VHH binders against GDSL esterase/lipase 6 (GLIP6). Designs and how they scored, part 37

Target 1, 339 residues: GDSL esterase/lipase 6 (GLIP6), of Arabidopsis thaliana (Mouse-ear cress) (q9c996)
Amino acid sequence: KSSSTVPAIFTFGDSIFDAGNNHYNKNCTAQADFPPYGSSFFHRPTGRFTNGRTVADFISEFVGLPLQKPFLELQIQILNGTSNFSNGINFASAGSGLLLDTNKFMGVTPIQTQLQQFQTLVEQNLIEKSIIQESLFLLETGSNDIFNYFLPFRAPTLSPDAYVNAMLDQVNKTIDQIYKLGARRIAFFSLGPVGCVPARAMLPNAPTNKCFGKMNVMAKMYNKRLEDIVNIIPTKYPGAIAVFGAVYGITHRFQTYPARYGFSDVSNACCGNGTLGGLMQCGREGYKICNNPNEFLFWDFYHPTEHTYRLMSKALWNGNKNHIRPFNLMALATNKITF
Below, E stands for the ipSAE of ESMFold2; O stands for the ipSAE of OpenDDE; V2 stands for 0.75 times the mean of E and O plus 0.25 times the DockQ between their complexes.

## First folded at step 22 (VHH; framework vhh_6qgx_2)

Design l01 (from i04 with S110P; at its last look DockQ between E and O 0.95; V2 from the best seeds 0.00; counts 0 for: SAP .677 > .668)
Fold by OpenDDE, look of step 22:
Structure l01 (fold): chain B 339 residues (1-339), chain A 126 residues (1-126)
Amino acid sequence: as target 1 above (339 residues)
Amino acid sequence: QVQLVESGGGLVQAGGSLRLSCAASGFTFSSYYMAWFRRAPGKEREFVAAITSSGGYTFYTDSVRGRFTISRDHAKNTVSLQMNSLRPEDTAVYYCAAKEPGWSFLLSTPMAYDYWGQGTRVTVSA
């Protein structure tokens, strides 16, 4: 353990961070625990919704920690005496959102339950408080909430503004809860351009020759307000420091200048089938896979490739204020904040 | 052999009701999501309604919400669509379909369904 880095990472959120929790949930239908998921790095599926490592995984590597295991896996291993919580825990669940009802029928673990899982561990004194206070907290969620707003079989009762406000209410509750539990180093990541995911091909009113603008407008609305919430964390919660990862801008640059980042295709899924590769999940019967995932921004109908995650992680780790603000993850992790 | 057999279609006046039924065989019915799609003349096949494996959740396209009800009977291996307050625009061939459980956004995607019926014609006169 480097004295200059955090002792552990606690991760909350959705499929962008999920390290395989859904795999251990038999009631969950959102799964990536079959080939060719995980083929590029792990050489086996782990339940991560990409061909390799996620942003959370890369951050672990940058910090110098082993990858965090999913909470549900750790529960099993701890009972068997084969593991502990020494390097942190991944609580993220693919398909989950800020809103409790988001993909509820799929048996995903909503963020409320993720937080309760963490709280229970703290209350049971299974995690040292001193460790928690020095640990990094990573949060990324909300894309499923936004995407679901546009599903043809959804009956939204709220305006876009009211809906986003409901999402942000949960964000505030989340920050409050983790702070009370001892969180002091907090990174909240914005949504990417959700309207650009290949899965938009499933939406009746979404264009396939360009991103779904209406969806991106809603994502931007959320991101703007999220940043405002993150910026006031040090004032509202004494002793806490926080950064806003500008994932939308980072991803947008990949789309705008694909050649600079080694991309040849920033629109289609590497793994899938149908229009944009977005009409079939990767690994299901009839799927197709590209020759080189590193040339693709999207791995499957919804999620980035490992290459995309790597680039994103680097930008967030040591990037400037265009990528992450008010300081970067390196500064957050080392407590060396330079303004 | 997998079979989905639709029944209950016919001619009905606007404002009338029909109940469609789909009998499933040859696969583990209780493990699958069931759905109804429809294809109107000159149009593409569109999603109408879906129901989860356990029957705990139902989904409807906007145009039929409040008028149509999807249900399933595990004992009989059937899925039904109660159609009330029918409109001329509901005229179509209605198809029963089955898919494995999965992501929410796949529910309305025909390609995601593994099995299909031959369809039953519903005609609503003005």
Scores: ipSAE 0.769, ipTM 0.882, lowest interface PAE 0.7, mean pLDDT 95
Fold by ESMFold2, look of step 22:
Structure l01 (fold): chain B 339 residues (1-339), chain A 126 residues (1-126)
Amino acid sequence: as target 1 above (339 residues)
Amino acid sequence: QVQLVESGGGLVQAGGSLRLSCAASGFTFSSYYMAWFRRAPGKEREFVAAITSSGGYTFYTDSVRGRFTISRDHAKNTVSLQMNSLRPEDTAVYYCAAKEPGWSFLLSTPMAYDYWGQGTRVTVSA
């Protein structure tokens, strides 16, 4: 019988979603298109910043859609006359952020450009406008902005509060833009505990025997205000419905009850080198790799393992209000919305 | 074989200037980010400045911003550090280093650098 699920997924943000956009971007220096990335599922590098599937991949699977292709791959296919956008597009770029300057010298695709890429396809009638209104929009961004606040070669002029507010100004602009382009089913995920990533070992003031509390305070400040913005969406944007994915709390449970989720290590990178495995990117000369990535929360110095992404995605898909609210992704993606 | 050879160190009075130079050979200079680190006695090696492979972006630790300028010359395969308004706290051995492009947070991380010079000593008298 006919499915009541969304026909497509449009994905924006950073490495929790990036399916390979950076690989196709010749100017980008943030890459994972080399071994051992992709070794646990794809058995080859795909440009994903993990050992297997990302959150976007698992959500596509749960919805019953093909794994998403990155926009830059599809753009090449347009030039060759073989493009297909009917199931959605992944615009996410690892290393990108809400603020334009975040990792600009690395050549990442910032959220503003990701949105412009989507807008261009809509204006060229390459995506049916009726499909857009019925489709799921996934967003997650801001971890790179917050991590970069603490870099020793940055001299931020803003207080943490003002910096978070600048990030949220861009969130509001992003939601307004996708709504005007037809978005009606919106899932915006919070940041995880960015201060816990192994790469914090590179920061001179960050502790390595516990998470970097000052960074996590900023992440929680952003997450709280993001939730307020998401809660207003149905009122501010007629016909739209939205859910807030509480990724911080989801990840905290994995850290609090590691054995319950199959983890023997929730602090160190499986793949990397130095303190926490956080001082060298996985796959670079001299890297070390753990025996079983499924026992590790972190794959590399900055990114979760596939196993962590699977657990996170299941919690977002069919979890309760502690995980995602006001209802879960299954409800958002599979139910008819009454206006 | 890869070589990074620093020069230009010496003794200088507070408020003075020095220009450090680093001659690079044995690798494709234009493909690498270049950086200066320094080590004061009893301290760990600390980030001073970096410059991207194209020269389009420069980065500085807070204590040297506005006083030091990093630059590179692709024709000569050199990276330089112009040090002005020197302070006694700038006294250290200064190291030239090279790394492949990558994540922003690797710029200040010594382990991320593939090649290192032997260092040149800078002493700033009070």
Scores: ipSAE 0.706, ipTM 0.870, lowest interface PAE 1.3, mean pLDDT 92
ESMFold2 (binder alone), look of step 22: mean pLDDT 88; pTM 0.906

Design l02 (from i01 with S53W; at its last look DockQ between E and O 0.93; V2 from the best seeds 0.00; counts 0 for: SAP .671 > .668)
Fold by OpenDDE, look of step 22:
Order: structure tokens, then sequence, then C-alpha cells
Structure l02 (fold): chain B 339 residues (1-339), chain A 126 residues (1-126)
């Protein structure tokens, strides 16, 4: 167990990090608060869109902290005196994106609102500044923005390049905002191969025998520019250090060499129904579930299994420059940078 | 018993307009998203338009955007499709459908809808 040098973790983003915020939002239709979600570790649904722990959860374990609770849960618990913000907060919301309009009709909490929630806490002096400066900030979002770009009923929008630029504008605003609030240890995670999610089976022009290449090209475009933004953070924001988690490359290796990582199926959802298991959400009426989730890369029509998250988390925690750069999460957490 | 009953179909010349209506009964109308699908001869059923439970958001396939307008009336339990500037390629049987709220990518997927009407035929002549 690595000595915990981080007092807290603050997490922002989408369903990859969501610890159950959407569950506490009655107007939100993006839910995973029913079985068999959470079956492998929690033995109950928590609102996490996987069978167990997310990358954020594993990182908490690696640094020696309790798992962060969703902000909306904490609000309730704080009011009744049963909890505090001592180990950090998860602000992530499944279905959300960098763009405000991404899945807005589903009642998701966009990154702008997540940041405002954090800002409000800071301004109200509910979180000590000294804690914030020493804490990890984990950010992962953008996949829903990319996926939605390919929906057949999407409104007229920007070119792929212009669209990605709009996403990155929000990334810059996000970094600026959290820095001003005291963030100094920042990890930004890239998108995975979004074009490979089972839910692509619902897209009219997406192949089902291979990944949707056009979507992955757009994801890569975003990732490349994101990395450039992350790399300049120490220069642009004095005192801040940052890493880029290369999630795309990590996931691609799982797909390329599945046996090395214990996978027998890297294409179909473990839990769902229809083509690729991607035509029905896990847990809904008529769903099917695989015998062993650990053999599957994807848990449901959009999200990885706990096993996938575990492997990814390990790669990000103590991996080399192929996985995370310019240094790994362990170095970021301990302030022991090894190149 | 759940019923969706479409009306308003017919023959119209290119450039003309039609207003389709769907009357819903037998379920909690206000809790469902409503949509219109269409099936042209020899083609598969395709998504045309959808509207959220509150009516706050509408969605359209690209080919009908700017020409078609979906709306709903909670007092009457009806969903409507105003079709303007009709084209021969709009010729199809139009179906009303209902689904529970959910993910965005399910809106255009026929299997995600719980209830369907019998359809109303729209024919657009050149």
Amino acid sequence: as target 1 above (339 residues)
Amino acid sequence: QVQLVESGGGLVQAGGSLRLSCAASGFTFSSYYMAWFRRAPGKEREFVAAITWSGGYTFYTDSVRGRFTISRDHAKNTVSLQMNSLRPEDTAVYYCAAKEPGWSFLLSTPHAYDYWGQGTRVTVSA
C-alpha cells in the first residue's frame, strides 16, 4: 500500500467516473441504480455504470483513501450530520459531456455545473484551501460529446474539427477554473475508442463487425489536442502539475491482445441484449448477462467492466509513458516525479 | 388497454402539407416520450421525430428537419406531426410510438418503444 500523501480526491466527468450522482437526481434518466450493476464488488447497485469499481475508485484505493461519495449524496448526509468532505468528492455525472447541450434532455449534470458545485463549496469555506492544493483532481469526459455527434437525429452542428475545438475550449475553461480554486495536482484522462462501444449497433451507419472508424478518428483528434493542453499546464499555471492518461492506447492494447489480459470477448457487452449486446441497457427487462464479467472488456452497451477498469487503473497508477505521461499517477500523488 | 390511433394521413401534392395526429390511451401519457416513425414501400421502418415527456425537447431525422414539427398536448393525450413542404420521398406509412424516458441513442431505435399505432398512410405525388 503506497503511503497516502494525498488528503483527498476530487473527481469530475461522466459515467466513467460517476459514483452515483445521477441516482440522487430524480429528473435524470441516465441511471444504473438497479441490478445487476455493482454486483461484483458492492453486491448492490450504487449508480456506477459497471459491475463494480471505476477507475476513480481504484485510484482512491491505491492512494489509501476511502472511496469518494457522490456530491449529491454528500449534500444529504451533511445536512443530517452523517458525513463530511474529508476524503474528497465525486461530481461526475453519467451521460454528461464537455458541451452543455450534450444529453441535456436527460437531466445529466454537465461539467460546467459540476465545477460550479465545487466552486460553491470552496467559496463557502466548506473545503480548506490547504486540502485542495494537496488533493488529486481527476477529470474524464467527452465520450458522450463524440458519440452524440454521430446520432442520426442530432441537430445541425459544427464540422468535426470545429466541434472538437468547442470541446477543448471547455477543457481550458475547466482547468482554469479548478486552478483558480486551488487545484495543483491534475490528471486528465483521454477518451477510449468510443467507436468500439456496443451501443454503436444502434447507429444506422456504424459497422457491427468492427469498430466505427470515423468515431475513433474524432476521438483521437480530441485526445491529441487534449494532450497538448495538459502538457502546457505547468507553464501556464504556476505551481500546477499535470498528467495525461492515455486511455485510448491502453484500451486498444486490451483489444489487440485480449488473452494477455484475461479477456475472451472484447466486442460484446457482458450485460445487455441484441447485436453486440448493445441494443438494450443492462438490467432492463429482457437483458442477458454473461457467465464471467472478468472475461469481457465491456460491461454494458457503453461502459467497461470492473476488470477492465482495474487493469486500466494499474496502468495509469504505475505505468510508463505509453500509458500515462509525462509521469504516472503514483508520482503525481506522491510528488515524486520519475521520468 | 393501450391504444395509439393515428389520423390525418392522405394524398397530397409535392410541396403540400399534412398534419398527423395520434391519440393515446390506456397508459400514463405524461410519463412517456412520443415519436413518429415511417415505413416506405420496400424499406425498413425509420425514425422521423421524437418529443420528450414534458415537450421540452424535440428531435428530428435530418431529412425532415425544418419541414416537420412534432408536438404534444397533455390535456388531450395527443401527439402531432405537422408536415410541411412534403416530398415524394416522404411517402410512407407513419406510425406513432411511445417509450419510457432513457438514453439518447435509444430514441431512434424502434425496439426501444413499448407501444405502437397501426399507422396512417401518407402519399406525396410528384
Scores: ipSAE 0.798, ipTM 0.902, lowest interface PAE 0.6, mean pLDDT 94
Fold by ESMFold2, look of step 22:
Structure l02 (fold): chain B 339 residues (1-339), chain A 126 residues (1-126)
Amino acid sequence: as target 1 above (339 residues)
Amino acid sequence: QVQLVESGGGLVQAGGSLRLSCAASGFTFSSYYMAWFRRAPGKEREFVAAITWSGGYTFYTDSVRGRFTISRDHAKNTVSLQMNSLRPEDTAVYYCAAKEPGWSFLLSTPHAYDYWGQGTRVTVSA
């Protein structure tokens, strides 16, 4: 930690970041608060949707801050009169998306509610405005929206292009809202190749011997437009700076050159059951688990292993313009930048 | 012992209606998602409809949307499928199934369901 690092990190999105919010949500059915989740680093379930640390955890470590607490844990502490915001807040909820209806019946916390939670804290003066303006904002969301586009039971919907445009409308609203609440250092990460997750085996038209191309086309369409939005941030929002994390390309290289990154398997879930390990959640009755999660890209039917998250986080932290642009996260978070 | 017992199947002319019922026992009915699947001659079991434990959300495969209605009755521990505007391609054995809540993509996956009924036959004549 140095005097030139950000004082806090505020995190929004889904399972790449969720540090346990779903666990504290009684009505949420998307849970990972049971074994063998958390077995590699924490040696206990924490509500993280992987075997160890998430991207948010690694970024906190790189910045020199303690691992983030989920907002719902802090909310309980505030009610009990014991609270602090020394390293920021994690609002992310696994399964959430940009569109309100994405996984709504599972009781996830959608991005709109995550933003309202942040807004409420700011308006109640529970976070100093000077802290907000110096802090790092991490955002990643949209994989669940795109995956759900292909569910066989969904109501009739928009074309892929129109659906992606609806997602991007919410991206613009999200950036506008956090900027008005004081955000100035923004990192927005792209989607990975969502058509490659093991859970695609549940989709009627998805191939299992290769990634689901139609889904990845939608993810790339979203990513391209997201980058355009992020690139405009310094011009559209005076005093703000932003970086685009190119997660698609980062993770695509893991799949293309697995041995270079220590992977023996980039298709199957380490923990799960059925085709690709994608037909059952890890830890449910009858699940199977691989010998070494560090050799697997995917931990469970939907989520990367800690090893994958570590590689992704390193690339975002100190990588070149193929990984993150216009400069890397270390430059954004470590150097003191006045607005 | 868990038991799901379907009833209400039979023969019907195209355009007609049937109502299927599934009586549940041996588990906490109000904690489970309920679903109907069907198996047509020569086909694999396919998803038809599902309903959340509270009854607040319902889900349908495209071919039945607007024609079929799934509902549940907590007082009777039953789930029902009202089948209107029936077509010959709806001919199948219909199965009641129950699963614990979870991820959305598990709703249409037979492997994800913990309990199954024996099925009731529905035949729709041209």
Scores: ipSAE 0.627, ipTM 0.838, lowest interface PAE 1.5, mean pLDDT 91
ESMFold2 (binder alone), look of step 22: mean pLDDT 85; pTM 0.879

Design l03 (from i01 with S104T; at its last look DockQ between E and O 0.79; V2 from the best seeds 0.00; counts 0 for: pae E 3.0 > 2)
Fold by OpenDDE, look of step 22:
Structure l03 (fold): chain B 339 residues (1-339), chain A 126 residues (1-126)
Amino acid sequence: as target 1 above (339 residues)
Amino acid sequence: QVQLVESGGGLVQAGGSLRLSCAASGFTFSSYYMAWFRRAPGKEREFVAAITSSGGYTFYTDSVRGRFTISRDHAKNTVSLQMNSLRPEDTAVYYCAAKEPGWTFLLSTPHAYDYWGQGTRVTVSA
């Protein structure tokens, strides 16, 4: 158990980090609060879109903190006088993106609203400023934006380049906002190969025998520019330090060398039905589940297994520059930066 | 018994208009997304348009955007498709469908829909 100097973790983003916020939103249709979600670790569904812990959860464990609760849960508990924000807060919402219109009709909490929720807490003096300055800020979002770009009923609006630029505009706004609120230790995670998710089987023009290349090209475009933004953070925002988690490369290695990581299937969802297991959400009527989730890269039609998240988290925590740069999460969390 | 009954199909000249209607019964209409699909001769069934439970959001396939409008009436338990500027390529049997609310990418997938109508034929002549 490494002694961490980080008192709390604040997490923003989408289903990759969501700790169950959507469960507490009655108007939200993006849910994972039913079996067999959470079966491998929690032994109950928590609203996490995997069979167990997410990357955010593992990072919390590595730091030595209790898992962060979803903001909406904490809000209820605070009103009842039964909880506080001592170890941080998870604001992430499954289905959300950088763009406001991304899955808006599903009642997801966009990143703009997530940030506003955090800001409100800060302004109300519910979180100590000193804690915020020493805390980790974890951000991962954008996959839903990219995936939705390829939906057959999307409104024709922006070129891929212009669309990615719009996403990055929100990234910049996000960094500005959290910095002003006191964020100083920032980790931004890239997108994985979104074109490889089982849900691509629902797209008319996407191949099922290989990843959807066009989608991955767009993801890479975003990732490249995101890294540039992250690299400028220490210069643009005095006192802030930041790392770029290269999730795409990490995931790609899992796909390239599956046996090295204990995978026997890196294409199909463990839980679902139809082509690639991607035509039905896990837990819905008629779903099938694999015998051993640890052998699968994907848990459901869109999200990795706990095993995948564990491997990814380890790579990000103590990995080298191929995994995370310019230094790793351990260095970021302990303020022991060695180049 | 769940029923979806389409009406309003027929023969129309290119550039003309039709209004399709679907009457729903036997389920909680207000809780479901409603959609229109179509199947042209020799082709697979394809997504045309969808509308959310509240009617707040609508979705269209690219080929019909700007020409077709989907709407719903909660009081009458009906969903409608106003089709303007019809083209010969719009010729198909049009089906009304209902599904529970869910993920965005499921809207265009026929297997995600729980209930289907028998269809109404639309023929657009050149």
Scores: ipSAE 0.636, ipTM 0.838, lowest interface PAE 0.9, mean pLDDT 94
Fold by ESMFold2, look of step 22:
Parts: sequence; C-alpha cells; structure tokens
Structure l03 (fold): chain B 339 residues (1-339), chain A 126 residues (1-126)
Amino acid sequence: as target 1 above (339 residues)
Amino acid sequence: QVQLVESGGGLVQAGGSLRLSCAASGFTFSSYYMAWFRRAPGKEREFVAAITSSGGYTFYTDSVRGRFTISRDHAKNTVSLQMNSLRPEDTAVYYCAAKEPGWTFLLSTPHAYDYWGQGTRVTVSA
C-alpha cells in the first residue's frame, strides 16, 4: 500500500456489499448468518449473502486493505473504545434500497440511514477529513427497489419511468451528501440483470425459461440514467472523480458465454429449492445444494456465488471501458489516472 | 407437535361476511409470519393475505384488498381473517400457514411456508 493507494474504502448499498450488518441488527429479518452461507471461503457464516467473499471484499483485497468490517460491529467497538476507522467502513445492508419503503418491514438499514451513520462519524471527528478525501467510495443499490416493483401483493402508485426517476433522485442526494462529507473518489456500479435472479420464479408474470424482460428493461433504464449522473460528477463536484461500473454488461457476458467463465449453470441457484432453486432461501429446512458453487452464477435465490463476484470484481478492477469507465477501478484507487 | 387449526368456514350469501380463525400451537407463535391461502376446486393454492410476526404489516392479494382484513392475537395464539362483501369467486378451501420471517418476495409463495393447517371450506352462494 503506497502513498498513491487509497487509505480506506467506504461502502454503501445492499446485499452485493453487506459484510454482516444485518447480523448485528436485532430488528432485521433478512439474514444469512447461518450455514451454509460463507462455507466456501470463511468456513462459517459471517452474515454475507453468498458462499464466500463479496465484491467489496475482493476490491479491498485488490487495494491491499483488510476485508471491511460492518458498521454495526464497529458501532459496538466504539462503545468499547477499541474502534479504528482508518481502513474504512461498510455500511451496506442486505435488502435495502434507494426508496425508504423498500423492504422496510424487514428492518433493513436503508441508504438514507447508511448515509446518516457516515455523517455522524464525520461530524464527531471519528474519521479524519484528509483520510476521507483520499479514500474510495463504493456504491451499488437499486436491485431490491426494482424487484419489489413487480411483487403481486404490492399496489404500485408510479409508472416504471416515474419509479426509476424517484430512485435516481435518491442517487443524486447520495452523491451530494457524500461529497459534502468529503468524498472525492467515487465508484458507482450499475445493477446487474435483476430479472434473471432465481427468485423471479415467485413472480406470477415472470418466465422461468428466460430472464424477466420487463424487469431488465427497468434495470437498464436506471443504469443508463445512473451513468449520466456519474459522468457529470467531475463537472458538478469540483475535485471529485468517478467511475461507472457496467455490471449489467459484465454479468450478461457470463450468461452469454458461460463455459468461457467456468459456468455450467447461469440460471439456477446452487443453494435453495423449488423452481430455479428460487422458492426457498439457502439453509432453510429442506434446502438443496449443488456440488460445485464455482460452476454456478447464482448462490442463492437472489445472490451471485463468490466465483461470480470474483469475476465481476476483476472486470471492474482492471477491465476496459466496456466494463468500467471512463477508467477502471485500479486507476481510481491507485491514482494512476492520466487527464 | 406443531398444529394450525382453522375454523369459521361455512355457507354464506353473496355480500355477506365471515370470520375465519386459526389456532396455533407447538411453536413460538409471536416469532412467525402468518398467512391465509385458498384453493378453489380445480385450481392451485393462491395467496390471500399475510401478517408479519409483530402484526405491524399486512399484505393482500388484489382481489381481496379492501374486503378482507388479516389480524393476529399473540395472547390467544390466533390469526383471523375477517371476510366482508363476499363474492361467489371467494368460494374455496382456506388454509392457514406459518413461516419464519424473511424476504418480502417469499410471502406469496406456498413453498416458503413451514406449517399448514388442514383448511376450512367457505362457500359463497350467488
């Protein structure tokens, strides 16, 4: 870790990043703190919604920093007087979204609260401003918002376009808030093809022999407008630089050329039960588990395997402009950017 | 042993009301989400309503929203379904079900429910 490498990573979003926050939240019913979660790398549950490391974990490794601790664990350590924030914090909460109501009854920590948690630490001088300004900010959220739009027992009041715009209003607020708190190196990742997750089997209008096209159209609408927002960051926020991680395209390649990436199954959950493995959470009574998670794109009814996360993270870290733009995450994190 | 026992079914004229009850035993009732499903002759079970373990959130399929009310009583370990403005298409066997708390998208999926009652028949005459 040299003087050109970011000193810390601050991570916001949902289950793609959550390193265990929900485990420490007694009110949260979205949990992965039981077997066989974590079995492929940690050999125990950690609260991560996959069989091993998440994207946030791989990026931490590539940067040369320790795996991130969840904020709620660190909050306990603050009370004990043993906390150190110098390497960054993971605020992400599985099941959360951009809109306040997304999975609210599950007790998740919405992005607005994650931002308030960060703001409190900054206002209390528990994180040095100079560290924040040199640090990497990772954001990805919105999959839960879009998936829940299609639930049959919800009565949506907005058109898909208006709903996506409401999500993007929160994206703008999020960027504005972290910038005011000192963020200068921002990586915002797009949604993957959320219409392809095994849990779509629970939706009455979703096909199971192909991805749910209406949902993916909505995800792509969000992704296009997100990219426009990210592209404006250097102009709108003096001193800030940002990259857009094109996770949709990265994941689509895994689905189009599965053997090339070591996949024998890009549709079914390795761990779960029912249609696509998408009707039961991994680890619940009666679950089934595949022989080799490394051959599966999806770990459980909603989340990629560690292997998928590894491939995505490598593409984001040192990929070309098809994967991440205007430059890759390595360039952002190591200050090797030519302007 | 875990038991869910429905009661309150019967024959009622269209426009009438009926209240179903489900008595739960053999598990920690206050820790479970509760739901009602129904099955009309020749059809598969379909989701009707659900209520969270705390009772703070309720969910309804479109065809019953505004007519049916799900509630729970932790002191009595019961879940109720108040069915108003009944229609002939509400004719079905109604099942009480229980699941552990979890993801939103599991609420309407029969496969996700751990315990089921034997059902109570509701017949709504034209």
Scores: ipSAE 0.430, ipTM 0.747, lowest interface PAE 3.0, mean pLDDT 91
ESMFold2 (binder alone), look of step 22: mean pLDDT 90; pTM 0.917

Design l04 (from i01 with L106M; at its last read DockQ between E and O 0.89; V2 from the best seeds 0.84)
Fold by ESMFold2, fold request of step 23:
Structure l04 (fold): chain B 339 residues (1-339), chain A 126 residues (1-126)
Amino acid sequence: as target 1 above (339 residues)
Amino acid sequence: QVQLVESGGGLVQAGGSLRLSCAASGFTFSSYYMAWFRRAPGKEREFVAAITSSGGYTFYTDSVRGRFTISRDHAKNTVSLQMNSLRPEDTAVYYCAAKEPGWSFMLSTPHAYDYWGQGTRVTVSA
């Protein structure tokens, strides 16, 4: 008898997925393991960079699996002999990127290390290979790479086009690596409009009365080429199927039609301080918090609210080809594929 | 009582050099990122350079890269800015600042820094 849904989810990338890996990394300076992070759902900090659940959490719920534990928590459990990998693992680290140097001084876990962590588990036979082949792989990364391109202390490097191509080189390597380790059901999400995050207020050349257009043009360049890479996966990797999550367009609709989605504010952080709420991290001395996070697109200076993640996740789960293509996550996860 | 005290400012001719120092007290110096900002007359503070708590990473604004060097001395609890090939455009009051480690985009914004010195004046004449 055939399975109705995938048995596990393996998650790689950055803060839209990070379930607490940075908390368990003592060298990491990007943290959300203090109040009021997590207050809207968990009622305590979990290390998630939002007020509640992330996209990875909502997708786990839609699939019917427990919320994922971060790999670094599971690593402790392996040492104690109590680990359970049967439902999947979350390797994502907030602040990480495709390029090794992205936020390296912050001690984040880069995508290359996330892949090595997965590879080690597979090589040690700690995950059944038949489970891997039937499991869902979630990937989203690149926002931190693109934001960092615009930091005023960055040495001159590649043109925007060449920088995006270097990012995409790592995307290709990532897909090759997970395929060789058994991945067959791949969901790769595009970047959202990273030029709209409140933290842009810290960039001297970014406007604060509108999104940073140059940054969003660069994100769109990446997204277009990413889609081309995702589209060739079934041809290049026998037996693999893949979907491209069009997160940019999904998020842009929230900004264009805020009332339709329950938003009264699509620009300012609910939790923070200063211009756009973007000059102070949520929870630091002197922070302010909005009355209702469900009416805000952004939770803190860089990250969406749980409500935004819920809307984004629903669109990816059961949306049409404008949201995710060639078919949605429900179809990918349940073998009910309609092209 | 946290205190940052800059010294080493003065008048110098274009092409010359100066070394600024910042003496730190009242906090665990080795746990903080240190930075230099400058303020030209009538302008806001602008980022010049930063150094991580370990000293393992340094950061510079474009206009000073290759000419200025930030360093720190954990034995003396000082951070220094060696300024070479000075230009009239470098004329400003230079401020030492300290922050806890955090996100990369916080390195160059004055709002992210908790502790500031009183400044030392650098004047570069043609």
Scores: ipSAE 0.801, ipTM 0.901, lowest interface PAE 0.9, mean pLDDT 92
Fold by OpenDDE, last read:
Structure l04 (fold): chain B 339 residues (1-339), chain A 126 residues (1-126)
Amino acid sequence: as target 1 above (339 residues)
Amino acid sequence: QVQLVESGGGLVQAGGSLRLSCAASGFTFSSYYMAWFRRAPGKEREFVAAITSSGGYTFYTDSVRGRFTISRDHAKNTVSLQMNSLRPEDTAVYYCAAKEPGWSFMLSTPHAYDYWGQGTRVTVSA
């Protein structure tokens, strides 16, 4: 276990990071607070949309910090007179996106609200400025925005290019906001191959024998432009350093060379039912579960397994420029940067 | 016993209007999303429209957007589909369906719905 290198981690985004915020939101219809979620590590559901730890959890472990609690849980603790922000805060919400309207009807917490939650804490002086400046900021979101673009009942919307630009506008706003609040160590992760999620089986025009190419093209479009934004952060924001996590390439390698990573199935959900295991949510009546989640890339109809998240996290932590650039998370966390 | 009973179907000329109604019983109506599906001759069942539990959000397939309106009445436990500017291609058996709240990508998927009506036939003549 590595020694602590940063005082805290502040996490924003969607299910890759969500530590259970949706669980504490009773108006949210996207829930993972029932078995067998969390069964592999926690041995109970925590609201994480996987069988165990998320990328945020692994990064916390690599840094040497306790696993994060979701912001909404911490709010309850504050009200009870017991609050601890010592290891940072997880604001992420599964199902959320960059766009405010993404899954709004499901009651997810959009990134705008996540950021406001953080800002409020800062303004209330509940987090020391020195801690914020030395802390790691993790951001990953946008997959739900991309996926929803292909829903058959979507209202007339922007062209793919214009839509992605709207997403990136929010990315820029997000970076501006966290920088103003004191963020100086920033990691922004790209999207994975969203077109490969088992839930695509619910889309009338999506193939089930291969990934949905049109969706992946759009994801790649976003990723490319995201990288451009991340690359200029040190120039645009004095004192800030930033890395781009190339999650798409990382995940694509899992799919291309599954045996290298211990996978026997990179297409079907371990937990679910129907085509690709993607027609039913894990844990719902009638679901099926695989014998060994570690052999599967996907846990449920949309989300990776703990094993997948572990591999992703390792690649981001100490990987080379193919995984993360211009330097890795370890370098970012330790401020030992070599260009 | 859960029941969904559709009514309001019939024969109408192109350009005409119909209002379908579905009466729900045997479950907590206010907790469920409601939807309309249709099955045309020789075709698979397809999504037409959905409405969230509170009625705050509505969803439509592209071909009916601007012409059809889904609504619900909690006091009467009913969901309705106002169909205007009907076209021959709208000819189908229309089904009312109910599902628990969930993910967006499940709204248009028939298998995601727990309860179904018997259907009401809509025929649009040229």
Scores: ipSAE 0.871, ipTM 0.931, lowest interface PAE 0.5, mean pLDDT 95
ESMFold2, look of step 22: ipSAE 0.790; ipTM 0.898
ESMFold2 (binder alone), look of step 22: mean pLDDT 88; pTM 0.904
OpenDDE, look of step 22: ipSAE 0.834; ipTM 0.914
ESMFold2, fold request of step 23: ipSAE 0.763, 0.794; ipTM 0.882, 0.897
ESMFold2 (binder alone), fold request of step 23: mean pLDDT 88, 88, 88; pTM 0.908, 0.904, 0.906
OpenDDE, fold request of step 23: ipSAE 0.865, 0.774, 0.868; ipTM 0.928, 0.890, 0.929
ESMFold2, last read: ipSAE 0.777, 0.769, 0.789; ipTM 0.892, 0.883, 0.895
ESMFold2 (binder alone), last read: mean pLDDT 88, 88, 88; pTM 0.906, 0.904, 0.906
OpenDDE, last read: ipSAE 0.864, 0.870; ipTM 0.927, 0.930

